# Miniprotein binders against Mucin-6 (MUC6), part 50

Target 1, 185 residues: Mucin-6 (MUC6), of Homo sapiens (Human) (q6w4x9r395to579)
Amino acid sequence: GHCSLEGGSFVTTFDARPYRFHGTCTYILLQSPQLPEDGALMAVYDKSGVSHSETSLVAVVYLSRQDKIVISQDEVVTNNGEAKWLPYKTRNITVFRQTSTHLQMATSFGLELVVQLRPIFQAYVTVGPQFRGQTRGLCGNFNGDTTDDFTTSMGIAEGTASLFVDSWRAGNCPAALERETDPCS

## First folded at step 9 (miniprotein)

Design uc43 (from lc7 with E60L E64D)
Fold by ESMFold2-Fast, scan of step 9:
Structure uc43 (fold): chain B 185 residues (1-185), chain A 112 residues (1-112)
Amino acid sequence: as target 1 above (185 residues)
Amino acid sequence: DIREEVKKLIEEARKLIEEAKKAGDLQAVRLLFQAVWTLIEALKTGDPEKISEALLKLSLALIDAAEKLGDPEAVEKLLEAQELLRKALEENNPELIKEAIKLIKEAAELLG
């Protein structure tokens, strides 16, 4: 399955449901029992550098018991607060420069992250088939049904993106604002 | 009975999540979100075995918090709860689950 974080604040879930929001927080992007050591992928959003009325992805974080890997829009990769030279390898994770504009985090457990550094910081999450029906967070539940993609952290399916996004906040942040993906609707 | 006690425990865990967010403790947020989600999913099944496994996960998240706060009473209660849950799984005994829930609630109240 494929989930994308594009164009500043657009998200397309693993079940291909698009939505948009306005938020300045760290959010849980993906949690799953298929991730070792209760791992989580998180997305950090902040005000856009070119327009402070919009928000943009500024970093992606992989957090486990032993690791806090941060990939930021400044092209800096840290683990547990210490900057790392690429390629950076652990037992199960490798972070490397895939192209001049893309970094990749490859894992042994079926998770792959690609971040586009330029012209806009964007992220692409790929998970193997073992994750089907076993994901939660901003990327949705990967169950083949888009009607429950806005399942909150309390297991409630919402009809709108704002309550869904707010339920996955990992920080003490202001509530996200709902944004229209189709202005003619 | 067990389901209602677990629902109250989820509310205590949610308070701890909000405190972890205020503290900027992403590790605690990660563990507590995982534990609460697993517990909510287990409640939907009504399966005591799955509920016990989810409670074990919550107790592990709470032990991390208790150790950081230096609260040996909370740690002791959580370790006792883990032993009871393990025994409940082996013996299929729901009364041991109820006793474990009480200990986990007491630990959560000490921490929140």
Scores: ipSAE 0.526, ipTM 0.776, lowest interface PAE 2.2, mean pLDDT 84

Design uc45 (from lc7 with Q34D)
Fold by ESMFold2-Fast, scan of step 9:
Structure uc45 (fold): chain B 185 residues (1-185), chain A 112 residues (1-112)
Amino acid sequence: as target 1 above (185 residues)
Amino acid sequence: DIREEVKKLIEEARKLIEEAKKAGDLQAVRLLFDAVWTLIEALKTGDPEKISEALLKLSEALIEAAEKLGDPEAVEKLLEAQELLRKALEENNPELIKEAIKLIKEAAELLG
């Protein structure tokens, strides 16, 4: 399955459900029992430097018991707080420059991350078929049904993206806002 | 009722998630989110083995938090809970699960 984080604050889930939000926080993007050592992929959003009224992706974090790999919009890659030169290889993970504008994190466990650095920082997550029905977070549950893609961290299917996104906050941050404003809200 | 006790434990874990968020501890947040999700899924199945496995996962997350905070009493309670959960799985004894939940709750209160 494929999940994308594009255009600053636009997300398309593994089941191809698009949504958008306004938020400045670290969010759980993907958790699954298929990830080794209780691993998790997280997305960091902050105020946009290009559009002052918008928020945008600024970093992606892969976190496990041994590793905290951070890929940021300033093209710095760190593991456990130490800057790494590319290509950077661990036993199961390789981070390398795929093109002049793209970095890739390849893994041995069926997860692939491609990050676009320019002109706008964006991320693309690919997972193998073993992840089907076994994912949770901003990328959805990968069960082939878009009606429950907004399943919160408490296992409740919500009708709005903002409640869904807020349930996956990993930081002490303000609540996310819908991009579409209701005239009476 | 084991299900009601597990629901209360999920609420305690949620409070610890909020404290971990305030502390900026992404490792604790990661582990606690995973443990809470696993407990919620186990409750949906009604399977005592899955509930016990989920409780072991929560106890592992809490042990890491207790060790960081330097709370040996919480660590001791969680290790005892893990032994009770392993015995419960071996003997199919739900009373041991209930006793383990009590110890995990006590440890969570020490950490909150």
Scores: ipSAE 0.652, ipTM 0.823, lowest interface PAE 1.5, mean pLDDT 85

Design uc46 (from lc7 with Q34N)
Fold by OpenDDE base, second read of step 10:
Order: C-alpha cells, then sequence, then structure tokens
Structure uc46 (fold): chain B 185 residues (1-185), chain A 112 residues (1-112)
C-alpha cells in the first residue's frame, strides 16, 4: 500500500482515494497493530501563508514506546530532543539520506517512509501486504475499498474529508476545512 | 450487558483523549486511540476473550496516564481491573469482565 501527502494539502490513501484538506494540527497518519510497541505515524500541518487555504505539511513524526522520531525540513530529532546526524539507527528503524532532497526511514517491520524536503515538503508511506485491512488514520484502511476510507477514529465511515480528518486530530486545534477559503473569515 | 457497558467506557475514554490533546501529550493520545480502536474492533466480534484483551490494553494506557498525573487511586483501580480481566480469561467468566469495566470506568472518571 502506498499513501502520499503532496502539494501541501493533498492526501492519497492506501486504497488510492485522493482528497484534500486545510488544517493546522498534528494528525494520526497511520496506526496499526502491525506496528511494534504501539507505534504510530503522525503528520504535522501548519500555516504556510496568510490565508486559511495556505497550509502545508511541515513534519512527520513516528512515535512508539521505544522511539520518537521527528522529520522536518531542517532536521531529524529523536527521543532526547537533539538533532541527529544521519544515518540514524535504532533497533528496527534506520533514517538516512536517500538523495540530496530526500530522506528515508526504513524499518524491519514493513513500514517505509520517504520524505521530500525540497522544494515542497512531501511524504510517501509504504506498508507491506501484512498491513492489509489493518490500518487506520489519514492514510485509510488499506482494504481495497475506497468508499470506506474515511473511517473515523471511532470506527464510523464519514462522507466528508473534514469530519474524517478532524476525528484523527492528535492535538487541540481548529477544525479542518475542505474548501480553499473559510466562509466565516 | 457487557456491550453497553463497554460503549459507555469508550465515551469516557473519548473524554480523556480530548484532555490529552489539550495537554499536548502525544504519547497518551497515541495509546488511547489505539486502545479505543482495539476495543471497538473487539466489540464487533463479541468475543469475550478479545474484549478482555482490549480492556487490558486500555487499562495499561490509563495506568500510564494516571502515573503521569500522580493519581495513585486510579492506578490501584486499574491494577485491580487488570487482575480481574486476567482471571476472567482464565476462568471464562463474563461477570469478572463486568466488574473490571466498572473499575476502569471509575478510574477514567477520576482522570477526567
Amino acid sequence: as target 1 above (185 residues)
Amino acid sequence: DIREEVKKLIEEARKLIEEAKKAGDLQAVRLLFNAVWTLIEALKTGDPEKISEALLKLSEALIEAAEKLGDPEAVEKLLEAQELLRKALEENNPELIKEAIKLIKEAAELLG
């Protein structure tokens, strides 16, 4: 399964369902029992401009009982809050520079992450076949059915991206918008 | 009814997730989301064993939260609940599951 976060506010699920949203929060991108030590992949979005439609991915975070890895445009930060030199290796995770503009997080448990640092911060998530039907978060449920990709954190299938995305918020932040502009602004 | 009691517990857990979000505790949010999801999935099967295992996971997440908040009473209740759940699995006794849910709910309310 391949999930992509591109263009600042566009997501394509493991089941290849595309959608967009404008939010400035940390969201659960991928959670699965196949991730060891209760691991989860998170996406951090922030404002990239003055308008509500100007939002972009600014970091990807992997959290587990054993590891905390934050990949941003400028640095890779680990458990102790310090920037690490690459390649960085833990028990089952390796972060290294793939190209001059791309970082890669490789794992021994079937999760791969590629992050494009420039010119646009983008992320690409790949999971092995063992994850089929066992994923949740913004990347969807990887079951071959696009119609139920918007399943909330409470197990309810939503019809709109906004409600779906908001259900996976990991912080206290405003509701995500589907439209380019906030009609209330 | 175990199913109804679990649903109520899920609602309490949701409140705690919101509190964890406000506190900026990503670890707590991660653990609680995972535990709640596992519990919801267990309910779909109706399997007491899966439900008990999911409740153990939730209890573990709540213990960590209780320890961070310095609430020894909540920790005690949750540890007792875990013991009941382990016993429930061994004896295949649904009544012990109900008792465990009660304790977990009480602990969750203390943490809220």
Scores: ipSAE 0.644, ipTM 0.848, lowest interface PAE 0.7, mean pLDDT 93
Fold by ESMFold2-Fast, scan of step 9:
Structure uc46 (fold): chain B 185 residues (1-185), chain A 112 residues (1-112)
Amino acid sequence: as target 1 above (185 residues)
Amino acid sequence: DIREEVKKLIEEARKLIEEAKKAGDLQAVRLLFNAVWTLIEALKTGDPEKISEALLKLSEALIEAAEKLGDPEAVEKLLEAQELLRKALEENNPELIKEAIKLIKEAAELLG
């Protein structure tokens, strides 16, 4: 299955449901029993460029017990906070430059990540058939049914993206629907 | 009722997720999200074996948090809960699951 994070803040789930959101946070992109040692793929979104009002992807993180691999829009790859020369290889993961504008993270457990660095930072997640019906997070549940792709972290299917996205926040950030306290009130 | 007690435990785990987010502890968030999801899925099945396995995952996440906070009482309760859960799986004894839930809840309250 294929999940894409494109055009700053557009997502297409494994079941091909497209949506867009406006939150700025670290989000759980993918968790699954098929990932070793309770691993998780996470996506970091922040305000984009000149307007500072639009959401855009700025980094992708693979997090497990032993690894915290971060691939950022600044073309830096780190593991556990240390910058790594490419190609970078661990026992189960290899990060390498696929083209002048693309990095790839290949794994032994059926997960592949391709990151486009230029002209716009975006990511593509591919999972093998063993992940079918066994994924959760922003990429959806990969069960062949788009109507439940907005399943929150509490297992509730929502009709709109906002509550779904907010339920998968992994960082200390305001919810997309949460009002900031007005200093004048 | 085991299902009702597990639902309460999910609520306690969600509070710890919010605390982990505030602390910027991405490892704790990863483990707690996984444990909560696994518990929710186990509850849908009503299978005591799956519920026990999910509770073991939650206890693992909480042990990591307890060790970081330096709380030996919470660690001791969680280790005892894990032993009860493994015994429940071996003996097919749901009463041991209730005892384990109580210890996990007590540990979560110490950590919250």
Scores: ipSAE 0.718, ipTM 0.848, lowest interface PAE 1.1, mean pLDDT 86

Design uc47 (from lc7 with Q34H)
Fold by OpenDDE base, second read of step 10:
Structure uc47 (fold): chain B 185 residues (1-185), chain A 112 residues (1-112)
Amino acid sequence: as target 1 above (185 residues)
Amino acid sequence: DIREEVKKLIEEARKLIEEAKKAGDLQAVRLLFHAVWTLIEALKTGDPEKISEALLKLSEALIEAAEKLGDPEAVEKLLEAQELLRKALEENNPELIKEAIKLIKEAAELLG
């Protein structure tokens, strides 16, 4: 399964359902029993401009009982809050520079993450077949059905992206917007 | 009915998730989301074993929260609930599951 976060506000789920939202919060991107130590992948969005529609991905966070890895445009920060030299390696996770503009997080448990740093901060998530039907978050449920990808954190299928995305907020933040509309314009 | 009691418990857990969000506790949010999801999935099967396992995960998440908040009473209730759930798994006794749910709910209310 492949999930992509592109263009600042676009998401394509594991089931290949595309949607768009504008939010400035941390969201659960991927959670699954297949991730060890209760791991989860999170996406951090922030304002990239003056309008409400100008939002973008600014960081990706992998968080488990054992590891905290924050990949941002400028640095990789780990458990101790310090920037690490690459390659960074733990028991099951390796973070390294793939190209001049791309970082990769490789794991031993079927999760791969590629992050494009420039010109646009973008993320690409790949999970193995063992994750089928066992994922949740903004990347969807990876069950081959696009119609139920907007399943909330409470197990309810939503019809709109905004409500779906809001249900996966990990922090205290305002509601997400579904359309690229600036109410102040 | 175990199903109805679990649903009520999920509502309490949801409140705690919101509190964790306000506090900026990503660990708590992550663990609670996982526990609630697992519990919802367990309910779909109706398997007491799966339900008990899911409740154990929820209890673990709540224990961590209780410890952070410094609520020893909640911790005690949750530890007791875990013991009941382990016993329920061994004995295949649904009544023990109900008792555990009650304790977990009480603990959740203390934390809210």
Scores: ipSAE 0.597, ipTM 0.836, lowest interface PAE 0.7, mean pLDDT 92
Fold by ESMFold2-Fast, scan of step 9:
Structure uc47 (fold): chain B 185 residues (1-185), chain A 112 residues (1-112)
Amino acid sequence: as target 1 above (185 residues)
Amino acid sequence: DIREEVKKLIEEARKLIEEAKKAGDLQAVRLLFHAVWTLIEALKTGDPEKISEALLKLSEALIEAAEKLGDPEAVEKLLEAQELLRKALEENNPELIKEAIKLIKEAAELLG
């Protein structure tokens, strides 16, 4: 399955449900028992440099027991706070420059992350079939049914994005504002 | 009632999540979110074995938090709870689960 974080604050879940929010926090993007060492992908949003009223993706974090890999919009890759030169390899994870504008984090456990650096910082998450029905977070539950894609951190399916997004906040930040989707798209 | 006691533990864990967020402790947030979700899913099954496994996950998250905060009393209670949960799984004894829950709750209160 494929989940995307695009155009500032647009998200498309693994089950292809699109939504948008306005937020400045770190959010749980993906957790799953299929990730080793209770690992998690997180997404960091902050105010846009172009418009004070808009927010955008500024970093993606993979966090496990031993690793805190941060890929930021300024093209810096760190692990546990220390800058790393690419390609960067651990036992199960490799981060490398896929193209002049894209970085890739490849793993041995069925998770792949591609980050677009330019012209807009965006992220694309791919998970293997073993993750089906086994995911939670902003990317949804990957069960083939979009009606429960807004399952909160308490296991409750919500009808709107705002409570869903706020339930996955990982930081001490203001509540996200729900935004209308484009009615023509 | 084991289910009622587990619901109370989920409430305590949620309070610890909010404290971890305030502290900027992403590792604690990661572990506690995982443990809470696992407990919620286990409760939906009603399976004592799955509930015991989920409680072991919560105890692991709390031990990491307790060690970081330097709280040896909380660590000791959680290690004792883990032994009770392992015995509960071996002996198929739900009363040991209740004893483990009590210890985990006491540890969570020390950490909050």
Scores: ipSAE 0.674, ipTM 0.831, lowest interface PAE 1.4, mean pLDDT 86

Design uc48 (from lc7 with Q34L)
Fold by OpenDDE base, second read of step 10:
Structure uc48 (fold): chain B 185 residues (1-185), chain A 112 residues (1-112)
Amino acid sequence: as target 1 above (185 residues)
Amino acid sequence: DIREEVKKLIEEARKLIEEAKKAGDLQAVRLLFLAVWTLIEALKTGDPEKISEALLKLSEALIEAAEKLGDPEAVEKLLEAQELLRKALEENNPELIKEAIKLIKEAAELLG
């Protein structure tokens, strides 16, 4: 399964459902029992301009009982809050520079993350087949059905992106603005 | 009815998630989201074993929250609930599950 966060406010789920939202919060991007130590991938969005419609991805966070890794445009921060030199390696996670503009987080448990740092901060999530039907968050549920990708944190399938996205907020933030547009538009 | 009691418990857990969000406790939010999700999925199967396991996960998440908040009464209730759930798994006794849910709910209310 491939999930992408592109263009500042566009998301394509594992089931290839595209949607758009404008929010300024930390959201659960990927949660699964297949992630060790109760791990989760989170996406941090912030304002990129003066209008409410100008929002963008600013960081990706992997958080588990054992690890905290924050990838932003300028640095990689770990558990102790210090920026680390790359490559950074933990028990089952490696973060390294893939290209001059791309970082990669490789894992031993079937999760891969590629982050484009410039010119636009974008993220690409890949999960193995063992994750099929066992994912939740903004990346959807990876079950081959696009119609139920907007399943909330409470297990309810929503028809709109706004309610879906808001259900996965990890902080006390304002409600996301709904704008369901094709990323290709 | 175990299903109805679990649904009520989920509602209490949802309240705690909102409180954790307000507090900026990402770990609590993450753990509670996962626990609630697992519990919802367990309910779909109706399997007492899966339900009990999910309740254990929820209890674990709540214990961590209770410890952070310094509520020893909640911790005690949750530890007792975990013991009941373990016994329920061993004895295949649904009544023990009901008792555990009651304790977990009481603990959740204390934390809210």
Scores: ipSAE 0.626, ipTM 0.840, lowest interface PAE 0.7, mean pLDDT 93
Fold by ESMFold2-Fast, scan of step 9:
Structure uc48 (fold): chain B 185 residues (1-185), chain A 112 residues (1-112)
Amino acid sequence: as target 1 above (185 residues)
Amino acid sequence: DIREEVKKLIEEARKLIEEAKKAGDLQAVRLLFLAVWTLIEALKTGDPEKISEALLKLSEALIEAAEKLGDPEAVEKLLEAQELLRKALEENNPELIKEAIKLIKEAAELLG
């Protein structure tokens, strides 16, 4: 299955449900019992440099018991706070430059992440068939049914993206439900 | 009633998630989100083994928070709870689950 984070704040879930949100937080993208050591993939969103108060992806984080791998829009890769030269290899994970504009994090456990660095920072998550019906987070539940893709962290299926997205906040941040605008509305 | 006690633990874990977010503790947030989901799924099955596994995940999340906070009493209670849960799984003894829940609740109260 494939999940994409594109064009600022657009997300397409593993079940191919598209949605959009505006938020400035770290969000859980993907959790699954199929990830070793209770790993999680997270996405960091912040305000963009565009003329409107648009938000965009600024970093992707893979967090497990042993590793905190951060790939940022500044083309810096860190693990547990230390900058790493590419290719960077651990026992089960390799981060390398796939093309002049793309980095890839390949794993031995059925997860692959590709990030586009230029011209716009974007991320693409691929998971193997063993993840079917066993994912949680912004990328959805991968069960083949788009009607419950907005399942919150408490297991409640919502009809709208805003409550769904807010339930997956991993930081102390404002609700994605509230779009920031100029004082003069 | 084990089911009612687990529901209360889910509510306490939700409060601890908000505290972990404020502390910037992404490890605790990661583990607590997983623990809450696992507990919700376990309640749907009513299976003592699934409930024990979910409580082990919650204990792991709480140990991370307790170590970061420097609370050795909470850590000790959680390690005892983990031993009771592993014993419950080995002996198929659901009464040990109830004892473990009590220790987890006491640890959560110390942390919250």
Scores: ipSAE 0.666, ipTM 0.817, lowest interface PAE 1.3, mean pLDDT 84

Design uc49 (from lc7 with Q27N)
Fold by ESMFold2-Fast, scan of step 9:
Structure uc49 (fold): chain B 185 residues (1-185), chain A 112 residues (1-112)
Amino acid sequence: as target 1 above (185 residues)
Amino acid sequence: DIREEVKKLIEEARKLIEEAKKAGDLNAVRLLFQAVWTLIEALKTGDPEKISEALLKLSEALIEAAEKLGDPEAVEKLLEAQELLRKALEENNPELIKEAIKLIKEAAELLG
């Protein structure tokens, strides 16, 4: 399955449900029992443009018991706070430059992350079939049914994206803003 | 009523998530989100074995928080709760689950 974070504030879930939001926070992007050592993928959003109503992706974080890998829009890769030269390899994870404008994080456990650095910072998450029906977070539940893709952190399926996104905040941040032109409405 | 006590623990864990967010502790947030989700899924099944496994995961998240805060009393209560949950799984004994929930709740109150 494939989940994308594009155009600053647009997300397409593993079940291909598109939505957008306006919020500045660190969010749980993906959690699953298929990730080793209670791992989680997180997305960091910050203000974009001169208006507080626009946000964009600025970093992606993979956090587990042993690793805190941060890939930022400034092309800096850190693990546990220390900058790393690419290619960077651990026992189960390799981060490398795939093209002049893309970095890739490949894993041994069925998760792949590709980040586009230029012209706009964007992220693409791929998970293997073992993750089907076993994901949660901004990328949805990967169960083949788009009607429950907005399942909050409390296990409740919402009809709109705002409560769904807010429920996956990992930081002490303001609630996401609603807009009339939400493509999922 | 195990279901009602687990619901109360979920509410207490949610408060601890907000405290972890304020502290900027992404590791604690990660573990607590995972524990809460596992408890919610276990409640949907009504399976005491799954509930016990979910409570073990919550106790693990709380031990991390307790050790970071330097609270040995909370750590001790949580380790005792884990032992009771392992025995509950081995003996199929729901009374041990209730005792473990009480200890986890006491530990969460020490941490909140």
Scores: ipSAE 0.637, ipTM 0.808, lowest interface PAE 1.5, mean pLDDT 84

Design uc5 (from lc7 with T38L)
Fold by ESMFold2-Fast, scan of step 9:
Structure uc5 (fold): chain B 185 residues (1-185), chain A 112 residues (1-112)
Amino acid sequence: as target 1 above (185 residues)
Amino acid sequence: DIREEVKKLIEEARKLIEEAKKAGDLQAVRLLFQAVWLLIEALKTGDPEKISEALLKLSEALIEAAEKLGDPEAVEKLLEAQELLRKALEENNPELIKEAIKLIKEAAELLG
């Protein structure tokens, strides 16, 4: 399955449901029992330079019991706060430069992350078949049914993206909805 | 009424997620989200083994939070709960699950 974070604030889930994103926080992008040591993939969003109503992906984080790998838009890769030269390898994870504009994080457990650094920071998440029906977070549940892709952190399927996104907020940030001056904008 | 007690723990865990976010403790947030999801799934199955496994994950998340907050009383209660849950799994004893839930609730109240 494939999930994409593109155009600064646009997400397409593993079941191919697209939606818009207007938050400025760290969000749980992917959690699954298939990830070792209760691992999680997280996405960090901040305000873009285009307008204050727009947000952009600024970093992707892989967090497990042993690792906090951060890949940021300024092309810095850290693990547990320490900057790393590429290629960077742990027991199960390798981060390397795939092209002049793309970094890849390859894993032994069926998760792959590709980040586009230029011209705009974007991320692409690929998971193996073993993840089918076993994912949670902004990328959806990967069950082949788009009608429940907005399943919140409490297991409730929502009809709108805003409540879904806010339920996966992992940082101490204002809720995205509270910043909206016009619900139709 | 284990199902009703677990539902109450899910609500307490949601409150603790908000406290962990305020503390900037991404490790606790990660573990608490995982534990809540496992508890929700375990309730759907009604399986005491799955409930015990989910409660072990919740206790791990709460220990992470308790250690960051410097609350040794909460840590001690959670370690005792984990031992009761492991014993419940080994002996198939649901009364030990109830005792563990009581300790987890007490620890959660100490944490927020």
Scores: ipSAE 0.502, ipTM 0.766, lowest interface PAE 2.4, mean pLDDT 83

Design uc50 (from lc7 with Q27T)
Fold by ESMFold2-Fast, scan of step 9:
Structure uc50 (fold): chain B 185 residues (1-185), chain A 112 residues (1-112)
Amino acid sequence: as target 1 above (185 residues)
Amino acid sequence: DIREEVKKLIEEARKLIEEAKKAGDLTAVRLLFQAVWTLIEALKTGDPEKISEALLKLSEALIEAAEKLGDPEAVEKLLEAQELLRKALEENNPELIKEAIKLIKEAAELLG
């Protein structure tokens, strides 16, 4: 299955449900028992526009018991806070420059991440069939049914994106923003 | 009743998730989200073995929180709970699960 994070906070889930949100936080993008060592993929969003409320992806994080791999829009890759030269390889994960504008994180456990660095920072998540019905987070549950793609962190299916997205916040951040709350700046 | 006690633990874990978010502790948030989801899924099955495995995951998340906060009493209770849960799985003994839940609740109260 394929999940995409494109443009200014557009997301398409593994079951192909599109939605948009506004948020300035770290969110759980993907958790699954298929990810080794309690792994999770996270997405970091921040404000990008100055004339109205606009947010965009600024980093993708893969966090497990062994690794905290951060790929950021400034084209820096770190693991556990240390900058890494590409290609960077661990036992199960390789991060490398696929093209001049794209990085790829390949894994041995059925997860692939492609990050577009330029002209707009975007991410594309691919998971193997073993993940079917076993995912949770912003990319949805991958069960072939779009009606429950907005399943919150408490297991409740919502009809709209706002409560769904807010339930997957991983930091002390304000709820999803519909507009800038600082009218003087 | 084990199912009702697990539901109470989920509520305590939710409070700890909010505290971890306030602290900016992505590691704790990740592990607690995983533990809560695993407990919710285990409750749907009604399988004591899966419930015990989910409780082990919760205890792991709580140990990381307790170590960061420097609370040795909470760590000690959680390690004892893990031993009881592993023994419950080996011996197929649900009474040990109830004892482990009590220790996990006591540890969560120390942390919250």
Scores: ipSAE 0.317, ipTM 0.673, lowest interface PAE 3.7, mean pLDDT 82

Design uc51 (from lc7 with Q27M)
Fold by ESMFold2-Fast, scan of step 9:
Structure uc51 (fold): chain B 185 residues (1-185), chain A 112 residues (1-112)
Amino acid sequence: as target 1 above (185 residues)
Amino acid sequence: DIREEVKKLIEEARKLIEEAKKAGDLMAVRLLFQAVWTLIEALKTGDPEKISEALLKLSEALIEAAEKLGDPEAVEKLLEAQELLRKALEENNPELIKEAIKLIKEAAELLG
């Protein structure tokens, strides 16, 4: 299955359901018992444009009990807060530059992430057949039926993308003042 | 009875998810989301064994949070709940599940 995060907060689920939303927080993109060490893939969105009427993807996070791998739009890769040189390899995960504009995170457990860095930060998630019917989050449930792709974190199928997305929020929205902590630069 | 008690426990876990979000504890949020989902799915089956297994997962998530917060009383209650749930699975005894739920609720209240 294939899930994409493109442009200004456009998402296509594993069951090919397209939707768009407005959000400025960290969201659970993929949660599954098939991921080792309680792993999850998360997407970070922030405001874009002068009027702040649009939002865009700014980082993708893979979080497990052992690792917090962050790939951000400024082309920095960190694990547990420490910047890493590419290629970066752990036992089950390798992060490397696939092309001049794309980074890839390859895993031994059937998950692959490709991020486009330029001209627009975008992400593409691929999962193997073992994930069918075993996924939750913004990418949907991968059960071959789009009618329940908006299943919230409480197990309720919603009719709107906004309620669905909000239910998968994993953090508080960032305060504008945090970005203004270096006023002299 | 057990279904209604588990529903209340899901509500307590939801409050803890909001507290974990405020604290920026992404791992706790992740584990709590997983535990809540597992409980909701277990309730749909009506299977006491699946409910007990889901409650064990919730207790693991809460122990992780309690250890990071340095709350030994909450950890102690959760370890006792896990022992009751293992006995419930071995003996097929739903009364032990009720006792475990009470301890998990008390621990959740200490944490949130």
Scores: ipSAE 0.176, ipTM 0.596, lowest interface PAE 5.3, mean pLDDT 80

